# Ledger of designs, part 324: VH-VL binders against q0atu2

Target 1, 119 residues: q0atu2
Amino acid sequence: MLDKKARIRTSREYRNVFEKGKRLSGRFLIIYYVENALDNNRFGFITNKKIGMAVIRNRIKRQLRAIVREYQGQVKNKHDIVLVARAGIGKSSFEGMEKDYIAIMKKAGLFARNANKID
Short names: E, the ipSAE of ESMFold2; O, the ipSAE of OpenDDE; V2, 0.75 times the mean of E and O plus 0.25 times the DockQ between their complexes.

## First folded at step 16 (VH-VL)

Design a94 (framework fv_dusigitumab)
Fold by ESMFold2-Fast, scan of step 16:
Structure a94 (fold): chain C 119 residues (1-119), chain A 122 residues (1-122), chain B 111 residues (1-111)
Amino acid sequence: as target 1 above (119 residues)
Amino acid sequence: QVQLVQSGAEVKKPGASVKVSCKASGYTFTSYDINWVRQATGQGLEWMGWMTPDSGDTGYAQKFQGRVTMTRNTSISTAYMELSSLRSEDTAVYYCARDVGYDSGEFYFDYWGQGTTVTVSS
Amino acid sequence: QSVLTQPPSVSAAPGQKVTISCSGSSSNIGYNYVSWYQQLPGTAPKLLIYDNNKRPSGIPDRFSGSKSGTSATLGITGLQTGDEADYYCGTWDSSLSAGYVFGGGTKLTVL
């Protein structure tokens, strides 16, 4: 589980990221991201009904949180990042979601200089 | 069979713009990024940027920011690279290349177009 | 100047072995996987090695790659006249620029 401090929780905080942030689309994920005035990163997750049934959405949300936790040490400090699952994500494997996340974070310039996790 | 087929050679005057096309076939066009790379005569490869056909998202090398625009038309599986305010130093062969990054989490170019020669002369 | 440093040229006789170096920094080679591209005269580049040491289908096992720290090497054994080409290393740069970078290229002459 991500620490409470590392989570975007309120609609106001989500709106700030959407209004002021940049957007980048991957195959299964969209990220919205903006620098914050805090000393830590915060993550938000959106899995809407277009993805599928609650069981599928809950599985995807858990998997995305696990991926973010795995790579949290590589993310450049002081960013608010919202991950939005695309409709097709339900067809993806865990590894597929992980690779998509890595690709989009690198493109966004959000990964700090650390060892790559893909073998 | 994956193929990227580029438009023909162009001759432009300084200050003009050029738009190079890259038509993809043999795979799902929206599933892979297209990158653009140029090579001046007798020089090395120079990366210009990436374009995601599914979303239209782009990322450009700092050197070309403000002069380059990368777009696509998904109905004809074609990517475009437009370079404006041309100078003699822009005389080069321009390549499009397919990026497998989303499948691997790493970026490399597995298929390349044949190249489009752009000559800028007065 | 290119971000990744390669020797400008290398030469050897048919049947010999050569290695081509590619030197970078912690933000590119040190952090990401390296690829190698072969460019025969008058042609587009062709992917030769990806993920540091893997070959695409159709690439002979005479070609190999390796990476150590912030440097990568391309090895070619059993040199053939058809190997005469320019060779480029490439990788993602995770620094401020966040983009793909190539080495300056190495011209291989088979004498």
Scores: ipSAE 0.405, ipTM 0.847, lowest interface PAE 3.0, mean pLDDT 90

Design a95 (framework fv_dusigitumab; at its last look DockQ between E and O 0.60; V2 from the best seeds 0.00; counts 0 for: pae E 10.9 > 2)
Fold by ESMFold2, look of step 17:
Order: C-alpha cells, then sequence, then structure tokens
Structure a95 (fold): chain C 119 residues (1-119), chain A 122 residues (1-122), chain B 111 residues (1-111)
C-alpha cells in the first residue's frame, strides 16, 4: 500500500542500493540503504523461495509493506531502503517482524525523533 | 553458561598491527553481535564497533574507521578485532562484549570477555 | 568531553543512597534506551541496568534506573562496600555518524 513514488521499481535502482548501500542484519530482516537525490524515501522488498511457496512469500511482503507504511512518517528522508527477508521469517509473527524492523532502523540511525515512542 | 574468552596480552611497536581473538561458548554464536570496547589505564570505556557473526557485516566508530577490522570464524565461534598502524595512545585493555542483538529494539552488552591488554611501546 | 556527561565521582556511607546522573542529547538518550554498567576494580564491566530501568537476573533491586528527557539516573540504595566501582551509562547515538557512546564514568566510593 505504499504509493508508486515510495517504491524502488527498476533492477538498476535495486542494484544501486546493494552495491553502494550500507547493510545491517536483524533476526528476520536485512536492510540495505543509501542516500538518494530525491525529496522522499523509496522502499524495496525481497523475499526468496527458501521462505516458502509464493502465497507465503506474498503474505510476508504484504506484512512488511504494512510495517513500513505504519512507520514511514518517522523515517529520515532521502533514502532508498531495501528490506531483504531472511529465510526464517516465515516462523515470525507480525509483531516479531515489526520489532525487528524497528530495532534495525534505530540501529541504522534511519528513524527520526522519538524512536523510543514507537515501541 | 555464556562465556567470552579472549587471547592473551600483546606487546607491539608503533606502526604494527594487533589481532585480538574472542572465543564464544554457551550460546548460538551467530544469534548475537560482538562489540569491541577498549579502556586505557585510568580512563573510561571507548566503543570501537560491532560485528554481526551471521552475515559478517560491521559498523565501526568514526575514530577507528580505516584502522580497525572486525571479523569472525563461525566454525570455531570466534570473533577477531584487528587494529593497524598502532600508536602509543592505542595502549589499552580491549574487551569483546555480546550485544543482545535486536530483540528489544536496542542493544546492550550483557556478557563481556575478560579483556586483553595491548601495550604499544618503542 | 564525553558525549554523555556523568559526575567524575560520588561518595556515601554504607547503608545510604546515592544517585549518578547521565546527561546526553536528543540523538542519544532522548532517542534510545539507556543501559548502565558496573566495573569493579581490575575487572571487566558488568551489565547492571538495561532498557532504562530493567535489571538483569542476579542484580538486586537496590539498583534502579530511570530516564527523563535527555537525562538518565542510576540509583543505588543500601550502599555496601562491595558497590565501590566505576559506573558507566551507555546508549546508541542515532546522529549522522551513528554509534554506541558511553559516559565518562563515575567512581563510587563507599566510606
Amino acid sequence: as target 1 above (119 residues)
Amino acid sequence: QVQLVQSGAEVKKPGASVKVSCKASGYTFTSYDINWVRQATGQGLEWMGWMNPDAGDTGYAQKFQGRVTMTRNTSISTAYMELSSLRSEDTAVYYCARDVGYDSGEFYFDYWGQGTTVTVSS
Amino acid sequence: QSVLTQPPSVSAAPGQKVTISCSGSSSNIGYNYVSWYQQLPGTAPKLLIYDNNKRPSGIPDRFSGSKSGTSATLGITGLQTGDEADYYCGTWDSSLSAGYVFGGGTKLTVL
């Protein structure tokens, strides 16, 4: 439910983040992030077949998009951010994924003010 | 019991490098980050960086960027910190510490190694 | 000057109460949870308080923590000779060059 402006869309855009970006690992997620030249953030999502069949992977993507949308107003602008779901994410609850996202975004310094009030 | 056991004391000359090891036991090594913290005699604690043993990624304090390398060997549950271009002000006790990871949305150091004294003198 | 400011020393008699302050900024204490570490003479630091006010297993409730705005406080009641140590606050700093920061340390003397 992120709009088109807030999505990483092309293979070139994804490769730029992977090649130029910083990387942080959590329990269920890895993020890659790099400053962009836009006025806004863009998010990309990657799941792999080790997570499960397509219906499971699509569910995970929907859950991650919902989490990102919930906190997008707190994310520092001008970043391209790719969330890579680790193989074990299918065993996590929505709350577990959410806590992991908050933790790694705080550790990356990508959340703006009042990060402690997101808990 | 969680345990972090560090390598023994080192004496180095200025310009040399030192590599300190930290062997973990009593937990799943790849589930928690290892951080390195140093302390000069009579001084406070100075954070050097973190290393995630699963993916091998790191984050270094600005002061050490370009001089420090943090690595691991997961088959023997061991973390390493290498500091190059040593100077006299690098004389300190170097600690490894286990980070809780991302469980609580923050991290803190719940277990510490015993420390490794590194002396840099001519 | 340390990113997090602590008094260099505090002292009190056995049985008394002492507090140790830790002052930071919006990018560290204001943004992130605070932890406290105890370092007995000649030993490695030990976790004393995490998540502002939580105690790990084995830490007695004489030790307490709190946070208000950009400041944190460690409280120790019923002081014992064995509490004589250096105490450090620590937290993540989410500024432009993100990293973990410690206070300068506070030496507690129990007389």
Scores: ipSAE 0.008, ipTM 0.634, lowest interface PAE 10.9, mean pLDDT 86
Fold by OpenDDE, look of step 17:
Structure a95 (fold): chain C 119 residues (1-119), chain A 122 residues (1-122), chain B 111 residues (1-111)
Amino acid sequence: as target 1 above (119 residues)
Amino acid sequence: QVQLVQSGAEVKKPGASVKVSCKASGYTFTSYDINWVRQATGQGLEWMGWMNPDAGDTGYAQKFQGRVTMTRNTSISTAYMELSSLRSEDTAVYYCARDVGYDSGEFYFDYWGQGTTVTVSS
Amino acid sequence: QSVLTQPPSVSAAPGQKVTISCSGSSSNIGYNYVSWYQQLPGTAPKLLIYDNNKRPSGIPDRFSGSKSGTSATLGITGLQTGDEADYYCGTWDSSLSAGYVFGGGTKLTVL
């Protein structure tokens, strides 16, 4: 699990990301990202009813948290990043989500080079 | 079979704009980003940017920021690249290419258009 | 001038082996997978190698790719006259200005 320090927790924090942040869309994910005034990154996760039942949404959220945790060390610091799951994500594999996350983060320029990547 | 078919050759004056089209077929258009790459005569390949046909998001090379606009019409599976403020140095063959990044997390272009020659001359 | 560095030209006789190098940095080749493209004269580029060493369907096993550190290599064995073309390496650059980058290209001449 992500540390509390690495989590976007309040509605105000989420609102700030949506209002001031940039938006990029992948196949299964949309990310909103904005620089913060901290020394660390914070992540937020949104899974809405478009994805499916609560059980599915919770599963997807757990999977996304796992992905974010896995690549956390590769993300450039001082960013608030909100992951919004797209409707089709429920039909995707974990690997598919992971690849989508990687791709979108690369497009956003948020991945730091040579950080825990296995080629 | 996947196919990208681009519009025909263009001849433009300096300062004008050019809009090249790229019609995709043989796959789900909205599932893969379209990239644009150009190649001046006798020169190498130069990446210009990417466009997400589903959401319309784009990312441009810094060199072309402010001059390039990548768009799409999903109803006809067509991507567009518009380059403004043309100069002689923009004379090149412009290619659209399908990006397989979402499938692997690594970006590469598995299918290319046939290219569109754009000539900028006074 | 290109972000990735390739030799401008290589040449060999039919049946021989050639290698084309591609040198980059930690933010591109060092961090991302490398792809290779073949461009026959007067044609659009064609994907030759992806993910450092994988061949798309239709690409013969005479073509191979490898990556080590911040460099990549394209190998061509059993060189044929039809292999005469320009070859480009490419990869994503994860620098502040994220984007795809190509090598300068290598002209392969079959003697």
Scores: ipSAE 0.893, ipTM 0.949, lowest interface PAE 0.5, mean pLDDT 95
Fold by ESMFold2-Fast, scan of step 16:
Structure a95 (fold): chain C 119 residues (1-119), chain A 122 residues (1-122), chain B 111 residues (1-111)
Amino acid sequence: as target 1 above (119 residues)
Amino acid sequence: QVQLVQSGAEVKKPGASVKVSCKASGYTFTSYDINWVRQATGQGLEWMGWMNPDAGDTGYAQKFQGRVTMTRNTSISTAYMELSSLRSEDTAVYYCARDVGYDSGEFYFDYWGQGTTVTVSS
Amino acid sequence: QSVLTQPPSVSAAPGQKVTISCSGSSSNIGYNYVSWYQQLPGTAPKLLIYDNNKRPSGIPDRFSGSKSGTSATLGITGLQTGDEADYYCGTWDSSLSAGYVFGGGTKLTVL
């Protein structure tokens, strides 16, 4: 599970990312991302009704959190990132969502070795 | 069968712009990003950028920022690369190539266009 | 000027084996998977190896790849005259200038 400090929690914080952030689309995901003034990364997750019923949306959200958790150490420091699931995500496998996430994070320039690993 | 077919050779004067096309067939055009790679005569491969044909998102190599624009027309499954303010050193063969990033999480080019020769001379 | 370093040329006789090295850094080869491309004279590059050591359909098993740390190697056994080509390694670079990078290329001559 993601630490509480690593989660975007308020509607105001989500709006900040949407209004000031950059946007990049993958096949199943859209990310919005902006540098923050904190010492850590924070993630938000949006699964809208176009995806399907609540049980499907809740499954997708759990799977996306698991993916983000697995790759958190590879995300460049000090970013707020919101993952928005596209309508087609319900047809994807867990692996499909994972590959899409990796590809968009790399193309956004957000995936890198952390600074401590270089030393 | 996946195929990428590029437009024909171009001869341009310094300061002009060139727009190269890449028509895709044999797969769902919007599902795979198109990259552009160039090669000057006797030189190596140089990556220019990627373009998402679904959303229209792009990422360009820093060297080409401000001079390159990558677009698409989804109704005819065609990608475009336009390079402006042409210089003699832009003389090269320009390739389009499909990447499999969304399938694999890693980037590599599984299919390439045949190349378009662009000559910049006065 | 290439981000990844390859020897400019290698040569061997028909039937012999050859290896082509590709050296990078922690932000490219050290982090991401490596691919190899073959470019026959006058043609577009062709994917030869992906994900460090995987072959696309139609690529014979005499072509192999490996990666260790920040370096990758392409191996070719049973050399044939038709293998004369330029070989390029490539990978994603996860540094500040995120993007795809190629090696400078290695010209293989079969004597």
Scores: ipSAE 0.832, ipTM 0.918, lowest interface PAE 0.7, mean pLDDT 92
ESMFold2 (binder alone), look of step 17: mean pLDDT 93; pTM 0.953

Design a96 (framework fv_dusigitumab)
Fold by OpenDDE, second read of step 17:
Structure a96 (fold): chain C 119 residues (1-119), chain A 122 residues (1-122), chain B 111 residues (1-111)
Amino acid sequence: as target 1 above (119 residues)
Amino acid sequence: QVQLVQSGAEVKKPGASVKVSCKASGYTFTSYDINWVRQATGQGLEWMGWMNPDHGDTGYAQKFQGRVTMTRNTSISTAYMELSSLRSEDTAVYYCARDVGYDSGEFYFDYWGQGTTVTVSS
Amino acid sequence: QSVLTQPPSVSAAPGQKVTISCSGSSSNIGYNYVSWYQQLPGTAPKLLIYDNNKRPSGIPDRFSGSKSGTSATLGITGLQTGDEADYYCGTWDSSLSAGYVFGGGTKLTVL
């Protein structure tokens, strides 16, 4: 699980990202991102009813948190990033979600090389 | 079979605009980004930007910011690239290319259009 | 001028092996997978190698790719006259201005 410090938790924090941040859409995800004044990145997750039943939404949210945790060391510092799941994500594999996340993060210019990157 | 078919050659005056089309077939148009790459005569390939046909989001190379517009018509599976304020140095062959980034997390172009020659001369 | 650096030309006789280098930086080749494109005279580019060393269907195993650090290499064995073309490396650049970048291209002449 993501550290409490690395999570967007309040409505106010979410609102700030939506109002001031940039938006970029992938196949299964939409990301909103904005620079913050902290020394760490924070992530938020949104899954709405169009994705499916609560069980599905919760599964997707867990999977997204796992993906974000896996790659958080490669994200450029000082950003608040909100992940919004798109309708089709419920039918995607974990690998598909992961690749989509990587693609949009690269398009957003939010990824940076780290010591663990193996090509 | 995946195909990208581009519009015909264009001849334009400096300061004018050109709009090149790229019709896709053989796959789900909205599932893959379309990229535009140009090549001046005797020169190398130059990436211009990407466009997502599903929602229309774009990302342009800094060199073309403010001068290029990439759009699509999903009903006919066609992508468009419009370049304005044309200059002689814009004379080149322009290619559309399919991007498979969403499938792999890595960006490369597996299918290309045949190219459209754009000539800018006074 | 190009973000990725290639030799402008290489040449060899039929049957020989040639290599084409592609040099970049940590933000592009160092972080992302490299692709190679073949462009025959008067034609559109064709994907030759992706993910550093993978061949699309229809590409013979005479073509190979490798990557180490911030550099990539295209290898062509058993050179044929039909291999005479321009070759470009390309990859995503994960810098602040994210985008795709190409090498300057290498003209391969079969002697």
Scores: ipSAE 0.873, ipTM 0.943, lowest interface PAE 0.6, mean pLDDT 94
Fold by ESMFold2-Fast, scan of step 16:
Structure a96 (fold): chain C 119 residues (1-119), chain A 122 residues (1-122), chain B 111 residues (1-111)
Amino acid sequence: as target 1 above (119 residues)
Amino acid sequence: QVQLVQSGAEVKKPGASVKVSCKASGYTFTSYDINWVRQATGQGLEWMGWMNPDHGDTGYAQKFQGRVTMTRNTSISTAYMELSSLRSEDTAVYYCARDVGYDSGEFYFDYWGQGTTVTVSS
Amino acid sequence: QSVLTQPPSVSAAPGQKVTISCSGSSSNIGYNYVSWYQQLPGTAPKLLIYDNNKRPSGIPDRFSGSKSGTSATLGITGLQTGDEADYYCGTWDSSLSAGYVFGGGTKLTVL
């Protein structure tokens, strides 16, 4: 699990990212992202019913949180980022979701070596 | 098997626009991003940008931002690169190339088109 | 003008070994995997090495790659006249203007 401070929690915060943010799609994921006025990054996660039954959606959401947590130190600071799982994600492996995430984050310009490291 | 076939050579005047096509075959067109790379005569390779054929998302090199547009027509598995406000220094061979980013998390070009020569002169 | 630095030329005799260097920074080679492309005269580039040191099907094992820190190296052993070509390194640059970058290219001449 991500730290509470690093999570988008309210419907208003999600709405802000969807309305004002940029969008970039991969094979299994779509990200919406916008700079925030905070000193940290925040992540949101959306799995809709097109993915499958609740057990599958809950697994996907848990796996996406684990991936985001693993790579959080590489994400450029001061962003709100929402990950939306596409319908086909339920057929992907964990590694497949991870590679898709890395590719879209790099293409979005959001990944850098030691991006959040304090010098 | 996998093949990218580009449109033929173009000759343009300064200030005109050119649109190069790249027809993909042998794989699921919407599953791999198409990149555009150019090479001026006797010069090195220069990356221009990437285009996602599934949703139409793009990312352009800063040098070409505002002059380049990358699109696709999924019904005919064809990618397009349009460059506007042409200058003599845009004279080059333009290549399309497939990237494997979504499979690997790293970017490299496993298949290339044969190239399209664009000449800009008065 | 190229973001990655390569020597402009290298030469050796048939059967010899050559190495081609490619130098970058922490935002490109230091962070991402390196690929190498071979361009024979009058042709499109061809993927020669990916993920620092892996070969696509059909590329002979006399071609090898390696990476250390912010630099990468392409090695060619058993040099043949058919290896005369331009060689380019390439990688993703994760700086503010994220995108793919190439080295300036190295012309290999077999003497």
Scores: ipSAE 0.820, ipTM 0.916, lowest interface PAE 0.7, mean pLDDT 92

Design a97 (framework fv_dusigitumab; at its last look DockQ between E and O 0.04; V2 from the best seeds 0.00; counts 0 for: pae E 8.7 > 2, placed apart)
Fold by ESMFold2, look of step 17:
Structure a97 (fold): chain C 119 residues (1-119), chain A 122 residues (1-122), chain B 111 residues (1-111)
Amino acid sequence: as target 1 above (119 residues)
Amino acid sequence: QVQLVQSGAEVKKPGASVKVSCKASGYTFTSYDINWVRQATGQGLEWMGWMNPDYGDTGYAQKFQGRVTMTRNTSISTAYMELSSLRSEDTAVYYCARDVGYDSGEFYFDYWGQGTTVTVSS
Amino acid sequence: QSVLTQPPSVSAAPGQKVTISCSGSSSNIGYNYVSWYQQLPGTAPKLLIYDNNKRPSGIPDRFSGSKSGTSATLGITGLQTGDEADYYCGTWDSSLSAGYVFGGGTKLTVL
C-alpha cells in the first residue's frame, strides 16, 4: 500500500496536476504529471465512470495502487502523478496494466533507472 | 472556436451501411472523446457510443453492439460512425458530440455537430 | 421508455418561472453528475448545465440546476419566447450495461 504522504488527497491537488501538468496516454492509462515542491512523489488515481460499476472501478484502483507501489522506488522524486484509467482497462489483466504503466512512465522520462520491480 | 462539422445527408436502402464523418477543429482532437447520438423524427436523444481518438478505444451501447463501428483519422482530426444492416427504424439525425472524458472525471457533451440526416426506405 | 423520466411538457407565460424534473435511479443520477441540454426547433442540442448545477460560459444565470438523491431539476426564470425548446437531462448509468442515458425530453411552451 502507498504511504499516506505519497498520495494526492484533495480535489485542489488533483486539479493542480490536470491544469499545470503534462499528459501522456497509453493503452489502458493516461498519466498527468507535474513537478511539486516536496521532497517526495505523490500519486493519484482516477477511474472514469464510463468504465462501469463501482465494484469494477474500485478493483481497478486497487490494482493500480499495487503497480505503483511495486515501482515507486524507481520514480524520479518531486512529482505529482495522476493515473487515469481508460474505459477499456476493465478488460485488461494486471500484467497488461503493469506493462502499460512501465511503458508510459518510461516515455514520460519519470523512471530514474531500469524499470525492473523493486525487491 | 471549437467546431464539429458532419458529412451530408444520406439516403439508404434496408440492409445497407452508412458512414458519417465528423471533422473537429479549434481544439486538440486527441484530448477529448467523441460520442455519437441519434434522434428519430419527433423522438428523444439516443446515445450510441463513445470513441477516444487518442487510443481509438470505444464503448458501444448494447443496442448497437455488432452493428456500429466508431473510428477516427487523427491526421485530419476526423471521427467516423458506421452503422450496418440498416432498417427503417434507423432513420434519424445522427450527431457527433465532444465529451470531456477522462480529463475532469465528468461526462457531458459540451459541443455538438450540426447533425446528419440518414433516411432508410424502400 | 427512457431510463430517466421527465414530464413530456411544461408551459408558462413570459417572465414566469418553470421547473423541469428528471427522475432516475441510484445507478445513474444517484451515482453520477447530471447535465441538461437545450434543443431549439430544428437545431442540435446545446449544453445548458453540467456537474448538476454549473453553467457553461454564455448561459445566463436564469438557468439553474440542482440534484437531490436520484432526482435532478432544471429551473428557468424570466421566461422568454426564445426559450421554447426541448430540454433533456443526461447522465452516465453505471449499471452492468453501462452507458450514457437521456431523459425522454420536455417540451417547453412559452405562452
Scores: ipSAE 0.007, ipTM 0.647, lowest interface PAE 8.7, mean pLDDT 86
Fold by ESMFold2-Fast, scan of step 16:
Structure a97 (fold): chain C 119 residues (1-119), chain A 122 residues (1-122), chain B 111 residues (1-111)
Amino acid sequence: as target 1 above (119 residues)
Amino acid sequence: QVQLVQSGAEVKKPGASVKVSCKASGYTFTSYDINWVRQATGQGLEWMGWMNPDYGDTGYAQKFQGRVTMTRNTSISTAYMELSSLRSEDTAVYYCARDVGYDSGEFYFDYWGQGTTVTVSS
Amino acid sequence: QSVLTQPPSVSAAPGQKVTISCSGSSSNIGYNYVSWYQQLPGTAPKLLIYDNNKRPSGIPDRFSGSKSGTSATLGITGLQTGDEADYYCGTWDSSLSAGYVFGGGTKLTVL
């Protein structure tokens, strides 16, 4: 699981990313992202009711957190990033969500080798 | 059968703009990004940028930033690349190409348009 | 001006074998998968190899790819006159200016 300090938690923090950030869209995901003044990255996750029932939304949220955690060492440091699941993501495989995430992060310029060190 | 069909050759004067089209068929147009690549006569391939046909997001190579605009019309499955402030050095064949990034997590161009020759001369 | 380095030309006789190199850096070939494109005279490029070493449907097994560190190699065995073309490597560059980059191209002459 993602560490507490790597999570965007408050509505004010989410609003900051949406208002000041850039947007980039994939097939199943949209990301909003902005540089922060911290020494670490923070991630937020939004799954709305268009996706389906709570059990589906909770599965998607868990899977997205797992994907973000797996690739956090490749994300350029000092960013707040919000992942918004699009309608239709519930029909995607885990691998499909993972590939979508990798593609949008690379196109956003947020992925690099040795971007962050994982201890 | 996936197909990308581009508009015909253009001849322009320096300082003009050119808009090249790329009509997609045989797949869901909004599911794959379209890239633009150019090639001057006898020269190599040069990537210009990508365009997401679903939301209209774009990413441009630094060299073309400020001069290139990539758009689409989803109702006719057509992508466009407009290059402004044309110079003689912009004389090239311009290609559209589909990338599979969202399927693979890696970028490569599985289908290409036939190319559009743009000649810039006074 | 190309970001990836290829030899400008290579030549061999029909039936022979050639290899074409493609050299990059840790931010492109060292981090991302490499593809190869074939461009026959007067035509658009065609995908020949993707994900370092995979062939699209319809590409014969005479064409192969490999990658080691920051370099990639295209191999062609059993050369045919119809293989005479320009060959380009390509990959995503994950540096500050994120985008796709190509090698300068290699002209293969089959004599």
Scores: ipSAE 0.832, ipTM 0.921, lowest interface PAE 0.7, mean pLDDT 92
Fold by OpenDDE, look of step 17:
Structure a97 (fold): chain C 119 residues (1-119), chain A 122 residues (1-122), chain B 111 residues (1-111)
Amino acid sequence: as target 1 above (119 residues)
Amino acid sequence: QVQLVQSGAEVKKPGASVKVSCKASGYTFTSYDINWVRQATGQGLEWMGWMNPDYGDTGYAQKFQGRVTMTRNTSISTAYMELSSLRSEDTAVYYCARDVGYDSGEFYFDYWGQGTTVTVSS
Amino acid sequence: QSVLTQPPSVSAAPGQKVTISCSGSSSNIGYNYVSWYQQLPGTAPKLLIYDNNKRPSGIPDRFSGSKSGTSATLGITGLQTGDEADYYCGTWDSSLSAGYVFGGGTKLTVL
């Protein structure tokens, strides 16, 4: 799991990202991202009822956290990033989510370093 | 079968704007980004930007920032590229291309429009 | 001028093998997969290779791609007259200005 310092935890923090951040859409994810005044990145995750039942939403959230953790070192620093799961994500594979995340992050210009990529 | 059909040739004067259309068929329009690439006569390919047809998000090459606008009409599966403040250097063939980025996390263009010739001359 | 560097031209006789190089940097080829496009005279580009070395359906195995470090190579064996075209490498650039970048293109002449 992500360290506490790497997590967006408060409603205020989420609101700040949504109000001041930029939005990019992928197939399964929407990301909101904004620069922060910290030395580290923080991530937030949103799964709503359109995705499915609570069990599904929790699974998706766990998977997204795993993806974010895996590629955390490749993300440019000083950003608050909120991942919003889209309705279709419940039918996607883990790999599909991962690829979508990577694509969005590249489009956002937030991926800039390291070598580990999915095959 | 996937197909991208672009609008016809355009002749514009310097300072004018041009809007090229790209109608997609044979696949779910909102599932793939549309990119625009241009090619001046005798020159190489130049990437202009991407547009997400589902939400309308865009990303433009720095060279075209403030001068290019990429939009879409989802009801007719059509993407648009508008370039303003045209210059003679903008004379080129403009292509729309489907982006296969979300499928692999890597970006490449698997289908291309036939191209639209835009001529800018006084 | 192009972010990715290709030789301006290559030539060979029918039946021979040619290679086209594409050199970039760590932020593009070094970090992202390379694609190749074939552009026959007077036509739109066509995807030839993706993910460094994969061929779309319909592309013969005479065409191959490889990548090493910050460079990529397109190989064409059994050269045919119909292969005479311009070839472009392309990839995503993960620099400060994220976007797709092309090579300058290589004109392949079949002698």
Scores: ipSAE 0.895, ipTM 0.950, lowest interface PAE 0.5, mean pLDDT 95
ESMFold2 (binder alone), look of step 17: mean pLDDT 93; pTM 0.953

